# VH-VL binders against Uncharacterized protein y4jR: the designs that were tried, part 9

Target 1, 151 residues: Uncharacterized protein y4jR, of Sinorhizobium fredii (p55518)
Amino acid sequence: MKTLIVEDNPKKRASLVEYYSSEFPSDDLEVTSALISGLRVARDTKPEFIILDMTLPNYSPDENKGSRIELMPFAGREFVMRVNRMSIKTKVIIVSMFETFGVAPRLITLNSLDAELRDRYPNVFVEAVHYSQAQADWKTAIKNARLSLDR

## First folded at step 15 (VH-VL; from c3 with heavy chain V106I)

Design e4
Fold by ESMFold2, fold request of step 20:
Structure e4 (fold): chain C 151 residues (1-151), chain A 121 residues (1-121), chain B 108 residues (1-108)
Amino acid sequence: as target 1 above (151 residues)
Amino acid sequence: QVQLVQSGSELKKPGASVKVSCKASGYTFTDYGMEWVRQAPGQGLEWMGWINTNTGDPYYAQGFTGRFVFSLDTSVSTASLQISSLKAEDTAVYYCARDHYDLDYIAFDIWGQGTTVTVSS
Amino acid sequence: SYVLTQPPSVSVAPGKTARITCGGNNIGSKSVHWYQQKPGQAPVLVIYYDSDRPSGIPERFSGSNSGNTATLTISGVEAGDEADYYCQVWDSSEDHVVFGGGTKLTVL
């Protein structure tokens, strides 16, 4: 199975990689840290499973294009929409450190984003879950989503 | 080589239904989305929406969320548009088009020949 | 939603250069595609990604895009170029495809 992780926070990224590699050691795992680099990898490698952060920079610092690097609060939503346009067989789970996004007075909750994405992309998007170091809920969600792909 | 062939023109009465088919050949059908475009007589191109040929999920532009239904039969590489409860205002040429997606754009690189639907008494 | 504006018509003498404009707010940040539609025919993609030509489109077709205006340029215009021309973008923020209203090119 080919799996892509898109995550810019180093501690969370390491935690996701360590958990996933331990549970699914035979899977082919790629890791990126920005919206555009993640989309490029998704296009080029067509991963069957994607673990995605909601808030990401548009570009990674290493891309050296002189482009302005901006933190995108809703990068995960954009990612799902664009992957849906790729017409590839994939499943996306969002794992987020935050439960609220945007800038007041236009705030959106993780739960409302989860509902929106499930409604609009039911055959691509699985769920959005909160990441916490203190809880295993995100581990269970990743495991269940990945195992569902074994038919 | 790569082409989209649409079903023949239709003459219908108000209140009837019509199904326009669009058969793809020369490429892998499920690798590209399928777009639908309407052109009323003497008018410009109007985007109706698209269908994800991999998942079968349709997406409709505003104004096309009711009587218009996109569907697929991937076994014969065919996308279809069904219009129910036909009105005189539905008289138009209907095109299917293959979208070409890249990271920051969508263009329609292959078009069907168009199907004229005429709604009259 | 996002709007593209085209002049309704452009006239050009044979052998001269036609320029067809497509106006949109900050259209220079979007990728513009152009379609030719001859009478009774389906549209044909003639320029994509602002300035690229699909296979089989003559080099005399070119495109540019900056600021609030994209332009399709046809040099050495021939009678066979008489058609309606549409610009198009993808508004990725709402996943909408937008067409301009079309420009009729007349070779006089």
Scores: ipSAE 0.709, ipTM 0.887, lowest interface PAE 1.3, mean pLDDT 92
Fold by ESMFold2, last read:
Structure e4 (fold): chain C 151 residues (1-151), chain A 121 residues (1-121), chain B 108 residues (1-108)
Amino acid sequence: as target 1 above (151 residues)
Amino acid sequence: QVQLVQSGSELKKPGASVKVSCKASGYTFTDYGMEWVRQAPGQGLEWMGWINTNTGDPYYAQGFTGRFVFSLDTSVSTASLQISSLKAEDTAVYYCARDHYDLDYIAFDIWGQGTTVTVSS
Amino acid sequence: SYVLTQPPSVSVAPGKTARITCGGNNIGSKSVHWYQQKPGQAPVLVIYYDSDRPSGIPERFSGSNSGNTATLTISGVEAGDEADYYCQVWDSSEDHVVFGGGTKLTVL
């Protein structure tokens, strides 16, 4: 199984990699840290499973000499839309440290983003879950999503 | 040779249905999305939406979320547009087009020859 | 919804240069594609990604895009260039494709 992790936070990234590698040691795992680098890897390698952050920088520092690096609160939503346009066979799960995004009165919850993405991309997007080191819900979600691909 | 070949012209009465087919050849059908474009007589190009040929999920432009249905038969590399409850205003040429996606743009690099649908009493 | 504006027509003498404009708010931040449509025929992509030519499109066709205006330029215009020309962008924020209204190029 080829799996891509797109995550810019070093502690969270290490936690995701540690968990995934322990649970699925035979999977081919690639890791990136920005929206555009993640999309390039997805295009070029066609991973069967993708684990995403919702909020990501547009570029990593190494990729974007001379351009502005922006932190994009809805990068995960953009990622899913663009992967859907790629016409590749993949499944995407979003794991986010945040449960709310934006500024009132236009505050968007992780749950409403989850519902939107499930409705619009039912054959690409699996779910969005909250990440916490104190809880295992995101581990269970990743495991269940990955195991469903074996069928 | 990469090409899209559409079904022949149709003359229909109001209230009927029509199905326009678009058969792809010379490339891997499921690697590219399929776009639909309408052109009413003497008018410009109007985007109708697209279908993901890998998942089969259709996506419709505003104004096309009712009587218009995109579908696929991947076994014969064919996309179809069905229009139900035809109205006189549906009289147009309907094109399929292959999208060329690369991260930050979508262009339509291959077009079908067009199918004229005429709705008259 | 995002709007592209084109002049309805442009007239040019044979051998001269035609310039067809496509206006849009901050269109320079988008990638612009151009299609040629001759009477009774399907559109043909002639410029994509602002300035790139598909195989088989002569070098006389060029494109530019900055600010609020994209331009298709056809130098050394020939009678065979008479057609309608459409600009197109992808509005990625809505995942929508947008066409301009079209410009009829007449070679007088």
Scores: ipSAE 0.694, ipTM 0.883, lowest interface PAE 1.3, mean pLDDT 92
Fold by ESMFold2, look of step 17:
Structure e4 (fold): chain C 151 residues (1-151), chain A 121 residues (1-121), chain B 108 residues (1-108)
Amino acid sequence: as target 1 above (151 residues)
Amino acid sequence: QVQLVQSGSELKKPGASVKVSCKASGYTFTDYGMEWVRQAPGQGLEWMGWINTNTGDPYYAQGFTGRFVFSLDTSVSTASLQISSLKAEDTAVYYCARDHYDLDYIAFDIWGQGTTVTVSS
Amino acid sequence: SYVLTQPPSVSVAPGKTARITCGGNNIGSKSVHWYQQKPGQAPVLVIYYDSDRPSGIPERFSGSNSGNTATLTISGVEAGDEADYYCQVWDSSEDHVVFGGGTKLTVL
């Protein structure tokens, strides 16, 4: 199985890689840290499973020509739309440290983003789950999503 | 040779239905989305929406969410557009087009020859 | 919704240069594609990604895009270039494809 992780936070990225590699040691795992690099890998390698953050920079620091890095709060939604346009067979799970997005009073919840993406991209998007170092809920969600691809 | 071949032109009465087929050849059908474009007589090109050829999920532009249905038969590399409850205003040439997606753009690099649907009382 | 504006017609003498514009708010941040459509025929992609030519399109077709205007340029215009020309972008924020209204090129 070819699996792609797109995550810019170093500690969360390490945690995701450690869990996934331990649970699925035979899978081919590739890791990227930005929206565009993640999309490029998806296009070029056609991963069957993608683990994705909702908030990402457009480019990695190496690709940014000295400009200040700004995070895009809805990069994960953009990623799902773009991989759907690629016409590849893939499944995407979003693992987010945040449960709300945007600026008050117009906040959008992770649950509402989950519902939107399930409705719009039912054959690409699996679910969005909250990440916490203290909780195992995201581990269970990743495991269940990955195992469903064997069915 | 990469090509899209559409079904023949149709003359219909108001209230009837029509199905326009678009058969792809010369490439892997599921590697590219299929776009639908309408052109009323003397008018410009109007994007109707597209269908994901891997999932079969259709996506309709505003104004095309009711009587217009996109579908696939991947076993014969064919996309179809069905229009129900035909109205005189549906008189147009209907095109299928292969989208070419890259990170920065969507362009329509291959077009079907067009199917003229004429709706007259 | 994002809108592309084209002049309805452009006339040019044979052998001269035609310029067809496509206006849009900050269109320079988008990738512009151009299609040629002769009467009774399907559109044909002649420029994509602002300035690239598909195989088989002669070098006299070129494109540019900056600010609020994209331009299709046809040098050495021939009678066979007489057609309608459409610009097109993808509005990725809405996942929508947008066409301009079209420009009829007349060679006279």
Scores: ipSAE 0.624, ipTM 0.846, lowest interface PAE 1.5, mean pLDDT 91
Fold by OpenDDE, last read:
Structure e4 (fold): chain C 151 residues (1-151), chain A 121 residues (1-121), chain B 108 residues (1-108)
Amino acid sequence: as target 1 above (151 residues)
Amino acid sequence: QVQLVQSGSELKKPGASVKVSCKASGYTFTDYGMEWVRQAPGQGLEWMGWINTNTGDPYYAQGFTGRFVFSLDTSVSTASLQISSLKAEDTAVYYCARDHYDLDYIAFDIWGQGTTVTVSS
Amino acid sequence: SYVLTQPPSVSVAPGKTARITCGGNNIGSKSVHWYQQKPGQAPVLVIYYDSDRPSGIPERFSGSNSGNTATLTISGVEAGDEADYYCQVWDSSEDHVVFGGGTKLTVL
């Protein structure tokens, strides 16, 4: 199964890759670190499973085509929307270190985003889970999501 | 050849329902979303929404919720638009169009020939 | 909602150049597509992604987009170019497609 990880944090990315590769060594894993690069990979490879960070830079330094690099707090939401437009068979799980996004007074919670994305993209979006080094809940979530694709 | 072929013209009474079909050929139906566009007589193009041909999830533009239903029959590569409780103002040509999505744009690269729906007492 | 504004009509003599504008707030940051619709026919994509031409579209058709205005340019206008032209964008913020009001091009 083709899987895409989109994560800009090196430590978190490494943790995700390590875990996923250990649990699903036969899967074809591709890793990106920005919204646009992630979308390109999604478009080109049509991964069946996507592990996505909510907050991502729009571009990676390596793909900077003269565009200004900016951190997008809701990159994950946009990613899901755009992947949905691709009409590809895929499932997306968001794994975020943050529980709140945006700037006051327009702060949005991860739970709120989860609910929104589930409602809007019920057949693409799986869930949003919190990432913590101290807790393994995100591992369970990823595993369950991935295994559900084998059904 | 890539093409979309729509069902024929419809004449309906107010309150009736109509179903317009759009059959795709020449490409993988589920690889592209299907867009719906309305054009009232003498008016411009109006986006109605689209349906994800892979998931079957419809998305409606504002003003096209409730009475308008997008559906699929993937076995025959067909998208359909159903309009219920027809009104006179629903009189228009309805188009299906293939959704050509790239990273930063949506273009309608293939269009059906259109289906005229006339609602008259 | 995002709005596109087109002039209702443009007239041009045969052989001359027609320019049809499409106005939108910071439209230059979006990708603009153009459709030609002849009477009684379905729209045809003539320009996509601001300036790209689909296969089969003559080089006479070109597009540009910057600032608040996108422009469809038709050089060497022919009688057959008489049609309605619509610009279109995708508003990614709401995942909405937006059409301009259309411009009737008359070949004099």
Scores: ipSAE 0.929, ipTM 0.962, lowest interface PAE 0.5, mean pLDDT 96
Fold by ESMFold2, look of step 19:
Structure e4 (fold): chain C 151 residues (1-151), chain A 121 residues (1-121), chain B 108 residues (1-108)
Amino acid sequence: as target 1 above (151 residues)
Amino acid sequence: QVQLVQSGSELKKPGASVKVSCKASGYTFTDYGMEWVRQAPGQGLEWMGWINTNTGDPYYAQGFTGRFVFSLDTSVSTASLQISSLKAEDTAVYYCARDHYDLDYIAFDIWGQGTTVTVSS
Amino acid sequence: SYVLTQPPSVSVAPGKTARITCGGNNIGSKSVHWYQQKPGQAPVLVIYYDSDRPSGIPERFSGSNSGNTATLTISGVEAGDEADYYCQVWDSSEDHVVFGGGTKLTVL
């Protein structure tokens, strides 16, 4: 199974990689840290499973000469839409440190983004789950999503 | 070599249904999305939406949710548009087009010849 | 929703240069594609990604895009260039395809 992790937070990224590699040691795992680099890897390698952050910088520092790097609160939503346009067989799970996004008074919840993405991309998007170091719910969600692909 | 061939023109009464087919050849059908475009008499091009040929999921532009249904038969490399409860305002030429996606654009590089649907009393 | 504005018509003498504009808010940040449609025929892609030409399209077709205006330029215009021309972008934020209203090119 080829799996892509897109995550810019170093501690969260290490935690995701450690968990995934321990549970699925035979999987081919690739890791990126920005919206555009993640999309390029998805296009070029066609991963069967993608673990994705909702908020990501648009570019990695290495990719961006002279242009501004922006933290995009809804990068995960954009990622799912663009992967859907690639016509590849893949499943995406979003694992987010945040449960709300945007600025008051137009805050958007992780649950409402989950509902939107499930409705619009049912054959690509699996679910969005909250990440915390204190809880294991995200581990269970990743494991269940990955195991569902073994059929 | 690469080609989209659409079904023939249709003359229908209000309230009837029509199915426009679009058969692809010369390329791997599931590698490219299929777009639908309408052009009413004397009018410009109007994007109707697209269907993901890999997943079968349709996506409709505003105003095309309901009576318009995109579908696929991948065994014969064919996309279809069905219009139910036809109205006079549905009179138009309907095109299928192959999208060419890259990270920063979508262009329609191959078009079907168009299917004229005429709805008259 | 995102809107593209084209002049309804442009007239040009044979052998001269036609310029067809496509206006849009910050269109320079988007990739613009151009289609030629002759009467009774399907559209044909003539320029994509602002300035790239598909194989089989003559070099006299060119495109540019900056600021709020994209332009299709046809040099050495021939009678066979009479057609409607449409610009198109993809609004990736909403996954919407947008066409301009079209420009009828008349060659005298």
Scores: ipSAE 0.670, ipTM 0.867, lowest interface PAE 1.3, mean pLDDT 92

